# VH-VL binders against q96cp6r367to538, part 11

Target 1, 172 residues: q96cp6r367to538
Amino acid sequence: SGRLLINSVFHVGAERLQQMLFSDSPFLQGFLQQCKFTDVTLSPWSGDSKCHQRRVLTYTIPISNPLGPKSASVVETQTLFRRGPQAGGCVVDSEVLTQGIPYQDYFYTAHRYCILGLARNKARLRVSSEIRYRKQPWSLVKSLIEKNSWSGIEDYFHHLERELAKAEKLSL
Short names: E, the ipSAE of ESMFold2; O, the ipSAE of OpenDDE; V2, 0.75 times the mean of E and O plus 0.25 times the DockQ between their complexes.

## First folded at step 7 (VH-VL)

Design nA (framework fv_narsoplimab; at its last look DockQ between E and O 0.44; V2 from the best seeds 0.00; counts 0 for: pae E 12.3 > 2)
Fold by OpenDDE, look of step 7:
Structure nA (fold): chain C 172 residues (1-172), chain A 120 residues (1-120), chain B 106 residues (1-106)
Amino acid sequence: as target 1 above (172 residues)
Amino acid sequence: QVTLKESGPVLVKPTETLTLTCTVSGFSLSNAYMGVSWIRQPPGKALEWLAHIFSNDEKSYRTSLKSRLTISKDTSKNQVVLTMTNMDPVDTATYYCARIDYYGLYFDYWGQGTLVTVSS
Amino acid sequence: QPVLTQPPSLSVSPGQTASITCSGEKLGDKYAYWYQQKPGQSPVLVMYQDSKRPSGIPERFSGSNSGNTATLTISGTQAMDEADYYCQAWDSSTVVFGGGTKLTVL
């Protein structure tokens, strides 16, 4: 029941695109600021091998519900799977845990980033997302979770796609 | 401090309609993350959920009693009302109203309950 | 209509562990809630979301849920724990209570 949110080709090399999205890059910093994320922390990538690494992001996101909290704490865990040097690209799985929101104990969101190198300065980015449930909620609650979560997720990645497109143009 | 208080007749004749009112305090019925349910308990028997009114004014009812139940709220009065038609002695019970906290989806606050006896 | 099944009664001696079960179809996939009710009183939440203890509830109370059974466990049972216990879950847009378990402390 996942959704494909980004499936686009950028005139940016796979390694560069990876650097933009999954390092402490000016692009990522600027993007998160645009999203009004605050208190952003990034752990270094760590792992047993160069091909498999993990990092943790923590940040605060604004909440739009006027009757709820105005913000929420988020812990995002990213796992990086690097492709061999010949293939280029990578896969990043992200699990996003949000605290301080209704129904927080019922679900979390998961995202998969796939970067595929097509040429030296050309790569495809595919992003898919899903809502994963730890427990099955009340049907009405599930509907609310789905509605609110997808709205936020779609906005986030659509914004990301737009910003990547802008960056792409600036690099040309 | 959150409180719920049930009020209404303590004696109802068979075939008559029961109207109970739950007056709440300490929270708003307009709060998006709060709801109120009615639950009854016949003497010496188990809890039985009757109806729920959501913060968005949606309603749910026990299937077996749906045709007899109506739940509503008056936000301005901080009241939730339950009506139950065609009362029968079998409906004799302590009736509770309870708040649902949608963050956890549990009944965190209960009224003291009101005993309603259906008798001729 | 979904049904939650509890043993109607359970007896334990003081200091022993009481385990109250609540069985329902795929209950392990849902959160279970537990309420304690003493005679003449309203129910009190004693466990939520399977294993979370509300403030004020003694640590001797614990909960679990797997498969089709949720369990409320009272370690070192005390006389004051004598009460009726009800499990509760959600189904679709409805609330379901178990039949209740009368816990007697001998």
Scores: ipSAE 0.383, ipTM 0.793, lowest interface PAE 1.5, mean pLDDT 93
Fold by ESMFold2, look of step 7:
Structure nA (fold): chain C 172 residues (1-172), chain A 120 residues (1-120), chain B 106 residues (1-106)
Amino acid sequence: as target 1 above (172 residues)
Amino acid sequence: QVTLKESGPVLVKPTETLTLTCTVSGFSLSNAYMGVSWIRQPPGKALEWLAHIFSNDEKSYRTSLKSRLTISKDTSKNQVVLTMTNMDPVDTATYYCARIDYYGLYFDYWGQGTLVTVSS
Amino acid sequence: QPVLTQPPSLSVSPGQTASITCSGEKLGDKYAYWYQQKPGQSPVLVMYQDSKRPSGIPERFSGSNSGNTATLTISGTQAMDEADYYCQAWDSSTVVFGGGTKLTVL
């Protein structure tokens, strides 16, 4: 279930792609600034093994709400799993909780990044997303949650895909 | 500055149809995040929600009164209209209109209310 | 249609804490809202989304909602808090009010 946002091959190796997306890299810093995210804080990756690690990001996002706050606080928890030694690459699951919006306790978004190494300088990135409900909202509210959330998710990941393509061009 | 004002007859005879108008200002009824509800309160008794209408013309009615109620809006006049058929003395109440904020889903602004008395 | 049950009345002395309950089936799965109504006046929102205060509502007002019960709590109750209090929730596309609680401050 969910929605597939990215399914693309990039001419960068899996390790570099992972570093671009999941470390505090110049690529990530620049991308988040383009999205107008502010107050960005990320924890170091930590966990019981190199194959299972977690980090927490916090940041402020802009919101288009003419009657309320122009921004909202976000807590994103990312869990990294390495694929086996034969596969190359990794999986990162993220859960995104937004605060300061109506019905914030009703839902959160979840995203799965899959990086698969295809060659030394070639990797596939797949990203899929879903909206997860903790409480079932009234139908009008659910429609608004889904419209706004999917609009934001699609803009974010389509922008990410374009910036990755731009970055791979500069590496050639 | 947001305001709502109820208007209509103060006295209605049994079996007649009540028509109430809510005139709003300070916001638009075409705003996707706004709606209007009607709530009544019999003298000395609790609030009772009757109906609401949303900017997209979606409507809901109190189940026990659905056959007697019709809600509509005229966006160009900034008005919401409630019609209640077959009035009875037990329907004597103060009738309020109130704005719904769709992000919070609460009644953030209320009119002053209008007392409707149903008697011979 | 769901029923929201409130005690009909509650009396407290000035400075004491008033706790007004609102009970409904699985109410903790929904947001609860609270309105204050003074004699001869329209209702005024005093709590939304279980525990959030609108601008202008004193900090002595607080709220909670879990399981089947939402509670509006007024700490350090003052004479000006004497009013009827109504809880409210949504049931799908319809609205339900509680029966109201008359708070008396003696």
Scores: ipSAE 0.000, ipTM 0.546, lowest interface PAE 12.3, mean pLDDT 87
ESMFold2 (binder alone), look of step 7: mean pLDDT 91; pTM 0.939

Design nB (framework fv_narsoplimab; at its last look DockQ between E and O 0.03; V2 from the best seeds 0.00; counts 0 for: pae E 17.3 > 2, placed apart)
Fold by ESMFold2, look of step 7:
Structure nB (fold): chain C 172 residues (1-172), chain A 122 residues (1-122), chain B 106 residues (1-106)
Amino acid sequence: as target 1 above (172 residues)
Amino acid sequence: QVTLKESGPVLVKPTETLTLTCTVSGFSLSNAYMGVSWIRQPPGKALEWLAHIFSNDEKSYRTSLKSRLTISKDTSKNQVVLTMTNMDPVDTATYYCARIDYYDSLGYLDYWGQGTLVTVSS
Amino acid sequence: QPVLTQPPSLSVSPGQTASITCSGEKLGDKYAYWYQQKPGQSPVLVMYQDSKRPSGIPERFSGSNSGNTATLTISGTQAMDEADYYCQAWDSSTVVFGGGTKLTVL
């Protein structure tokens, strides 16, 4: 559940789209550089089955706050689910914890990527996002968390969608 | 560098159980996007797939040989083991192990061992 | 067992184009994979996911897969391409190989 950020079809196969988004691909490297993410580290995918895998990314993001820190450290944990070893498409659940921001211990953001193969060179990507609270904030604090978090989430995923569309055109 | 190496007996008597070991390097048997298959090839004949095992211990066997085959692995030793019971002269073949890679969604056998010839006496 | 049918042999002259077919019901709905095997050697992957070349495989190798037929094409065939060629697909959780095609370059 949550707010839907991407619901688009790309002329890229499901397995290729998964590789672009969820490996250390040239596409991902370029995209993160455009977002000005630094100190990027990716762990290998690992887990107890091909259908259930986990990796951890760490990186530093820029933030706009003249009274506070100009950057924040992020730990992103991604969990990949696949229905079977030969299944087309996948689901990746991402949990993003940001450190060095106000009220960092109150919340984290969660994102669900759904890739559905439509044909050999065609797939649908759906991304939805949610703010999850670990502690219940007062209403004023909640409004601050929601405003800043949704602004960042929307910018990130709208940018991702544009870059995927650009990459698709170059491959035609 | 990814390598696979088969080991086991060269000569087997009819009715005996064959045990083959595949020792791997350059990748982990706990990597969920990878697995190992066993394939055989009788002299002068086509490739015949026998079995595979994934990191999660999911296994699959050729239907016609399922009652005779067992595949297992030991991740700490980087080994995959195939046993085949009740050997017969028709089972004389070169036996290969090969890596299955599923990262691009559908798996293929991207690295093969050198193979080991097993002869079942007549 | 599902059947992938290949011609048992194919002969071409050096420099000509060789087209090796692999037929199966609705094979174009699956990915096809191709392996080359020279005498006394292990098979080597030469094409995956219908039309992708692994690193180190010459550009003269190409592939296609539609309808009921996958095709491995070798343009400008060289003597070193003489080998047995096998197609492969998955059938649910099992692996199916074609019967193989002996390519002779004469």
Scores: ipSAE 0.000, ipTM 0.462, lowest interface PAE 17.3, mean pLDDT 85
Fold by OpenDDE, look of step 7:
Structure nB (fold): chain C 172 residues (1-172), chain A 122 residues (1-122), chain B 106 residues (1-106)
Amino acid sequence: as target 1 above (172 residues)
Amino acid sequence: QVTLKESGPVLVKPTETLTLTCTVSGFSLSNAYMGVSWIRQPPGKALEWLAHIFSNDEKSYRTSLKSRLTISKDTSKNQVVLTMTNMDPVDTATYYCARIDYYDSLGYLDYWGQGTLVTVSS
Amino acid sequence: QPVLTQPPSLSVSPGQTASITCSGEKLGDKYAYWYQQKPGQSPVLVMYQDSKRPSGIPERFSGSNSGNTATLTISGTQAMDEADYYCQAWDSSTVVFGGGTKLTVL
C-alpha cells in the first residue's frame, strides 16, 4: 500500500513551490546533485493543454547494495495537473522505472505530489508513494523489493523535505 | 562453473528414513541470493517439488509431505540435506536438487543435479 | 497449494506449431517458467518470466501468460523438440510444477 511521506506547510507560495520542484530550477538541480544523481536529463513539459502536461526525466542513481550494481538507470515520467488560476497549486503524478536492479520487471514506483495554496506565500505539500507491481512477486522477492524500494524512497523524500525547509528559511 | 550433485542411498526399506545430500560447487550457500530446492520424479511421472531452503535459512515444504520432510544446509560444507521419514514404495523416484539464484537467475531453477534414483523396497 | 494443469500429451508433425498450455488460478498475475526434459536427463529451462528465452534456446520457442493460462509455443517444431515440458510458478514461498506435457513429434 501507499505511504504518505511529506505533509508539510511551507512559507512559499504554491506557484513558487511548483516552480522549485517541477522546473529546471536551481533548487531541483542542487537537490539532485545532493542525492548523487548523475546524467540527469529533463525534457520540457509538453501537452495539449496548459492544465495537463507531461515530461520525462532520466538519471542514474547510486545503489548501496554491495551484491548488486553500483548504479541504476532511471526513467521517470511526470504528469502535471494544474489547478485553476484562482485555486493555485497542482498535482504531479510520477512513475519511476528503474533498470539494472533485481526484479525490475516486477514493479515500478509511483509518487503523487499535491501542492495546495493556502495563502499568497504559503502552500502545503503532500507527497505519497506506492510500489506498483506488474506481476505478483513471491514472498522473498516481495520482501526484497519492498525493503530496498522504501528505504530509497523514504530517504529521498525526507531529504527533499529538509531541503525545502532550508530553502524556505532563505526566502524569509 | 556451477554444479550440484545428489548423493545418498539408492535403496531404502519401507518405514526407514531417507537422507539425501546435495553438494554444490561454483557458488556459495552463504550468498544472500542463493537457494536450493529438492524435486523428485517417480519413474515415468511428473516433477514434484518437495522443499526449498532460502538464503536466509527459511524453509518451505510441500504441504502434503511437510510432516515427513526436513531440509537443512551446511554452508561450510556447501551441502544441502533433505530427510524424508517413513519411506514407502510410492516414494521411489529420481531425486534432484536444483539451485535458485534470486539475483542473476530471477528465481528460476537454473542449475540441476543429475538426480539420484532412490528405490524403496523390502 | 495451487495446482497448475497441463495437457498430458500433445502430438505435432514436424514443421507444425505446438502450443502447450498451463492453467492455474490467476497465473497471469505471476511469472511462469518452462522446463524441457528429455529422457534420462535433468530438466532444462526453456522459458522464464512468461516470455523470455534463456541463452541457447531457439527463437522458435516463445511464451505468453494472461488470465489463468500460460502458453509455451514452439513454431516449426523439430524432432529434437520431442520431450516433456513442465510449467512452473511460485506460490508464496513454494514452487509449483505443472503435471507435464509429453510432446511427440510425429
Scores: ipSAE 0.774, ipTM 0.910, lowest interface PAE 0.7, mean pLDDT 94
ESMFold2 (binder alone), look of step 7: mean pLDDT 92; pTM 0.944

Design nC (framework fv_narsoplimab; at its last look DockQ between E and O 0.04; V2 from the best seeds 0.00; counts 0 for: pae E 14.8 > 2, placed apart)
Fold by OpenDDE, look of step 7:
Structure nC (fold): chain C 172 residues (1-172), chain A 122 residues (1-122), chain B 106 residues (1-106)
Amino acid sequence: as target 1 above (172 residues)
Amino acid sequence: QVTLKESGPVLVKPTETLTLTCTVSGFSLSNYYMGVSWIRQPPGKALEWLAHIFSYDEKSYRTSLKSRLTISKDTSKNQVVLTMTNMDPVDTATYYCARIDYYDSSGYLDYWGQGTLVTVSS
Amino acid sequence: QPVLTQPPSLSVSPGQTASITCSGEKLGDKYAYWYQQKPGQSPVLVMYQDSKRPSGIPERFSGSNSGNTATLTISGTQAMDEADYYCQAWDSSTVVFGGGTKLTVL
C-alpha cells in the first residue's frame, strides 16, 4: 500500500539537504508557498536528545475537489532520527492529519524521508508514503480516499523533487 | 426537506415479480454523494438490506438474493426502482427505501421512507 | 456476508443504564451505526460512526466500538426509549444489519 515517491541523488550534502527540508529554510518556505499552503506554523524541534526530536507543523491546504471544501486544515507531526556523524543523513517520519474533509476520521497519511550522505556534497533522498487507516472504510469511501490522497501526495512530492533539482543547479 | 416514498403493489402472487418505486424529494439522485438503498423487514423480524445504488450508477446487492434483485434509477424522475423476481410468501415484508449520504457521515442511512407492506400470497 | 450479532432482548428499569452490544469480526476496525425503531415506524438513526449523535438525539445516548464489539449505551433510560435497536456496518459496498435488540423499559 506504500509508494516510493522520491529516490534521487542530489549534489547537495546530507546536512544541507536536511536543513533545506526540515528547518525554517527559505527553500521550505518558498516551496510551501508554491504549493499554496497558507497559515503555516512550525514548532521548534524538541526532544530528549539531538538524535531523536519532534516538531509540529500546521497549515491550510487547498482542496481540488469541486464538490468538497476548498481548503482543509492540516496538522503534521514530524519525528527526526539523526544518523551518526559517520553515516551522515537522517530519517524523518511524518504523520499528516487533515481536518475538514469528508471521511477525515478514517485515515491519515504517513511519509518517511530518508537522507543518506554519499559524499561531502552528495546525498540520496528517499521518500515513501502510505495511507494509514484508523477505520476500515467501505468501498466507495476507500476509493475516494485513495484517489484523492495519492493524487495530492504524488503531486506534492514530485513538485518537491523538481524544486530540489532546481536548487541543486543553483548551488553549482 | 428530504423525503422518500415507496410505491408499488401491496399484494403479489407467488412466482411473480415485485416492482417497487422509491420517489425522492429534497435532494438529487445525480448528487455524487447520494445513494439509495432498499431494506425490507418481515413482520416481527429484523431489518434486511437488499440493494444499493450509487450516484454514479454502481449497484450492490445482497448476495443471497442477487439473482432475484435489480436496482435502477431515473434521475429525471427522482425515482429508484427495485425489482425482485420469483416472489415467495417468505418475501412478505415491509419494504423501505433509504438515503445514504457519502459526504457528511460516510454512509449512514439518514432518511427513510414510511415503508410499504408487500404481501405475497396466492 | 459478515454477521453482526446482537442480544435479542434487554430489559432495564427506568433511570438505569442500558447497554446494547453488537458483535462482529473486527467490528472495532469499522464504524458502527445504530438505528432505533418503534412499533409501526421507520428506523431512525441514533448513532453514527461509533459514537457520534445526530442532531435531536438525547445526550443520554452514547456509543463505543472496540475489538469485536460496538456498544450503544443509554443512560438514564426512559420509557420512550423502549424500542428495537439495530446496529449496522458496511462490508465493502454492502450494508449489514444486526439482528436487532428489543429494549424493554420495565
Scores: ipSAE 0.402, ipTM 0.802, lowest interface PAE 1.5, mean pLDDT 93
Fold by ESMFold2, look of step 7:
Structure nC (fold): chain C 172 residues (1-172), chain A 122 residues (1-122), chain B 106 residues (1-106)
Amino acid sequence: as target 1 above (172 residues)
Amino acid sequence: QVTLKESGPVLVKPTETLTLTCTVSGFSLSNYYMGVSWIRQPPGKALEWLAHIFSYDEKSYRTSLKSRLTISKDTSKNQVVLTMTNMDPVDTATYYCARIDYYDSSGYLDYWGQGTLVTVSS
Amino acid sequence: QPVLTQPPSLSVSPGQTASITCSGEKLGDKYAYWYQQKPGQSPVLVMYQDSKRPSGIPERFSGSNSGNTATLTISGTQAMDEADYYCQAWDSSTVVFGGGTKLTVL
């Protein structure tokens, strides 16, 4: 739901792709470091079943602000869903709350990752994103929120797609 | 060494509010990978989960008791507090606190306190 | 709240295999956890994530979980294995215990 940012097939199986993105993997650690995220803390996945799990990440992101704070604190809650314990693939929903930015009480961003196993060494990743409003801002404020948020979201996920493409070659 | 210890009243009158404190040692309530649960066991009966809390104030309650339960923590004192309102003789049980360990993406109760018997007078 | 059903009791002779079942709708889609409780003591974890054995639990304990049923299996059962056994699973963000099985070793 929302704007589609990644829709690509990788020559990596669904289980491996899930591990790369959603465990405390060397790929994830390296990617977050490239994004200059600091103070990174993540919970283990936990929940009611193999098919429904949750974790929370906290981290500090850089922001482009020449006259104010140069960083912001983030809490990202990820919820993993799958149809069964042996299902090929999963869905992860992410909700991202950023503190220390203008109008932080008005909105948060949401992202949906869909991994579909196509073959034992092939999977599709789809990522879509959405800006969710808690309070309805004036049109001028809304356009500011939209511009800044989409710019950051697009940069993040296009970078992620490139790094996954690089990593798939090295895993073969 | 991880330890949990329950404390609170031994005897409670009907309609009173029960307050139980779990004091933890050997781990921090600020550790995001760990939480604390409360479980009770009426004499001769099965275990019944009541509530849990995480380091970021993430909380969950047994649905049938949600209106009667409040769980909170004081990270500086390494304490977790359970409050249960409107006590009744059927609430007589041994009350345990236990650690939920999410470190390896598992949600199990790896360390238990010794339990405290709470008797609700008739 | 979902129900996990266990037989109330099970008796085995020393050296025989005890199989304690835990039944729930689509339980195999969830991780099952098992606890041992001896009289007057707190429960102790004996199996996690269906089939993984915590450190210090004898190799004669094993576990499985598929379909609607999780099973804790004790091979070569010994007198010290006599206890109450509870299965546990998560239901969304809540915890559910089975009713418990009293294992008697004759």
Scores: ipSAE 0.000, ipTM 0.505, lowest interface PAE 14.8, mean pLDDT 85
ESMFold2 (binder alone), look of step 7: mean pLDDT 93; pTM 0.955

Design vA (framework fv_livmoniplimab; at its last look DockQ between E and O 0.04; V2 from the best seeds 0.00; counts 0 for: pae E 12.4 > 2, placed apart)
Fold by ESMFold2, look of step 7:
Structure vA (fold): chain C 172 residues (1-172), chain A 123 residues (1-123), chain B 107 residues (1-107)
Amino acid sequence: as target 1 above (172 residues)
Amino acid sequence: QVQLVQPGAEVRKPGASVKVSCKASGYTFTSYYIDWVRQAPGQGLEWMGRINPSGGSTKYAQKFQGRVTMTADTSTSTVYVELSSLRSEDTAVYYCARGEYTYEWGSYTFDYWGQGTLVTVSS
Amino acid sequence: DIQMTQSPSSLSASVGDRVTITCQASQSISSYLAWYQQKPGQAPKILIYAASSLQSGVPSRFSGSGSGTSFTLTISSLEPEDAATYYCQQSYSTPYTFGQGTKVEIK
């Protein structure tokens, strides 16, 4: 259905990888700063159990726009699931709404992170993404939305994968 | 094969308490939550809460908070629900069910159910 | 609490008919929706999880669709053993809530 952006094994355990990506960790702080995100806020995780939690992130991102605004506001809602109280790994579903861009009412992006524990110090991360439409745009508008959105999504996750690989090596 | 075994029926007077057992077999008891769901005669299903058999932590529906207690006995692979201050409205079939967060989709579902215990509250 | 509303409350259909049951949530629940079948005197049995994923061992004539607030269970060709009451259940937040049920009878 969506595009697969990351499908890689890292030599860190599933719990550690989850903390790096989904807590307010030094890794996450550094990554977002490298992406030039500003005005970053993270709500606490809350929910009905440690196996089902939700949080909201808000931030400002730079955008490449030769004529117009140079930044956009983002609200990202993340929902975390674990299979059970003793399960290794988790799934995080992310929905990303961007304000201050052309056709913002037409679409949002969705991302699924899957962390699977392979051993005490080894885990797989899979990330896939979709563009979800609220309104069906005309063909030219749809092409523009998809071109710009996939460019941004691919840059973001390629950069994330690279930074995870760097962090893995430094821990060795 | 996975089984959840419950007693068939319990009868109580208003104001009493009832404790219903659910014995699990065919899987690693401490690896899954157990949830309780009840069904009044001719009515739909109502979630009451869940217990983690490892360590005994619980989450209860607010409606039952203060009247419900769930416990687990790892040595017998048995979960219990106790409902106090019984009223006629508590007459229902009480099911235990094994709960699982589906890893890839994140939904919480009940894949195996006990056969139910009919609790009748009658003067 | 998230209210789940099913339609219709009951229906009667012939063997071989296509049957459609809907479930509406009072707020978005993304895809955190399951469908259960319950026959008289039995415990519920899961059919569909995550809105559209078929549980292992369930016949392929059952399917689910939808996301957000509106969901559908479809039986592509009704069989005599499908006479039952069907429930949707959200798992987006506690308390997990069920629809009121849809009774399906064979004519």
Scores: ipSAE 0.006, ipTM 0.542, lowest interface PAE 12.4, mean pLDDT 87
Fold by OpenDDE, look of step 7:
Structure vA (fold): chain C 172 residues (1-172), chain A 123 residues (1-123), chain B 107 residues (1-107)
Amino acid sequence: as target 1 above (172 residues)
Amino acid sequence: QVQLVQPGAEVRKPGASVKVSCKASGYTFTSYYIDWVRQAPGQGLEWMGRINPSGGSTKYAQKFQGRVTMTADTSTSTVYVELSSLRSEDTAVYYCARGEYTYEWGSYTFDYWGQGTLVTVSS
Amino acid sequence: DIQMTQSPSSLSASVGDRVTITCQASQSISSYLAWYQQKPGQAPKILIYAASSLQSGVPSRFSGSGSGTSFTLTISSLEPEDAATYYCQQSYSTPYTFGQGTKVEIK
């Protein structure tokens, strides 16, 4: 089951918000640094049209689990669906594969970003996340995956929301 | 309106260092990269590096690594580029430029430029 | 590093002429290509971004086309104020690199 993690309106235009979140923007780089992500690489967006693009992110994340590795390698694939210039906004689907963690073969996480322009300098951001299983784990294992994954996901997006709110204030 | 203001000129001897400032205004300083591009007299444009005013992280062209240092002062909305061990070949107009990622392709462009600082390296 | 090669290095044309400048990348840069105009004693000015998108405020006589490794800047009808040096720039990867420039003179 998925969870809605962000559903907020920011006093930032949809295009600017998209730029902040889905380019190699100072905001994104700063945010990832705050999250203690290291070895961050971003591929350029590529695709057949402006409306449908794909990029790949790689980075290393710290792991807080006392039992296991202290860090993990991550490959994040993002697919961007742009709305027409008149509509504004976009949808970005993200698949996050984490390597080097227990039960990594069982699951990956998926996120959907929805940016909707409300006005020239106002946009809504909705982010929903889910854990997707490639194979069914035992109940105890599933519980462990869920617990560890959601704690990290929630912290990440709550932090993102806070930083966006800060950035919003600076733009005023 | 967005403005990047630089000093007019600097003169240095070979082996010395030069520090050029770029004062930004008219926009949120920490929301955009500042890049440095130089142009030798009668020559083309050469990218030197980029700085994130938010946090101060930098990316330099390999050619300048070890000799270049970019810094940002958020309190004054000013970015600096320092080039050490100057050579005659470093004589150029040094431009600061605001880097922007366009949302269409995520293309990085320099949409605003300083007026440039002529750095002359001569004995 | 990605090498950007412009052609021609210089040209002279009359007012009203169609002017074409080409830029070749040493490898595919998709649409991550910008064009700049630089007049003597001035900083470069962005004209085109993302290969074909016209920067706000730039006259419509300027246009960009191309993708991958071959790109073109076109001035449909040359104006006296278009006398300048034009540069292409790839933003596909760092270090960002420029073409050597094309000087456009008015006859």
Scores: ipSAE 0.824, ipTM 0.917, lowest interface PAE 0.6, mean pLDDT 94
ESMFold2 (binder alone), look of step 7: mean pLDDT 93; pTM 0.946

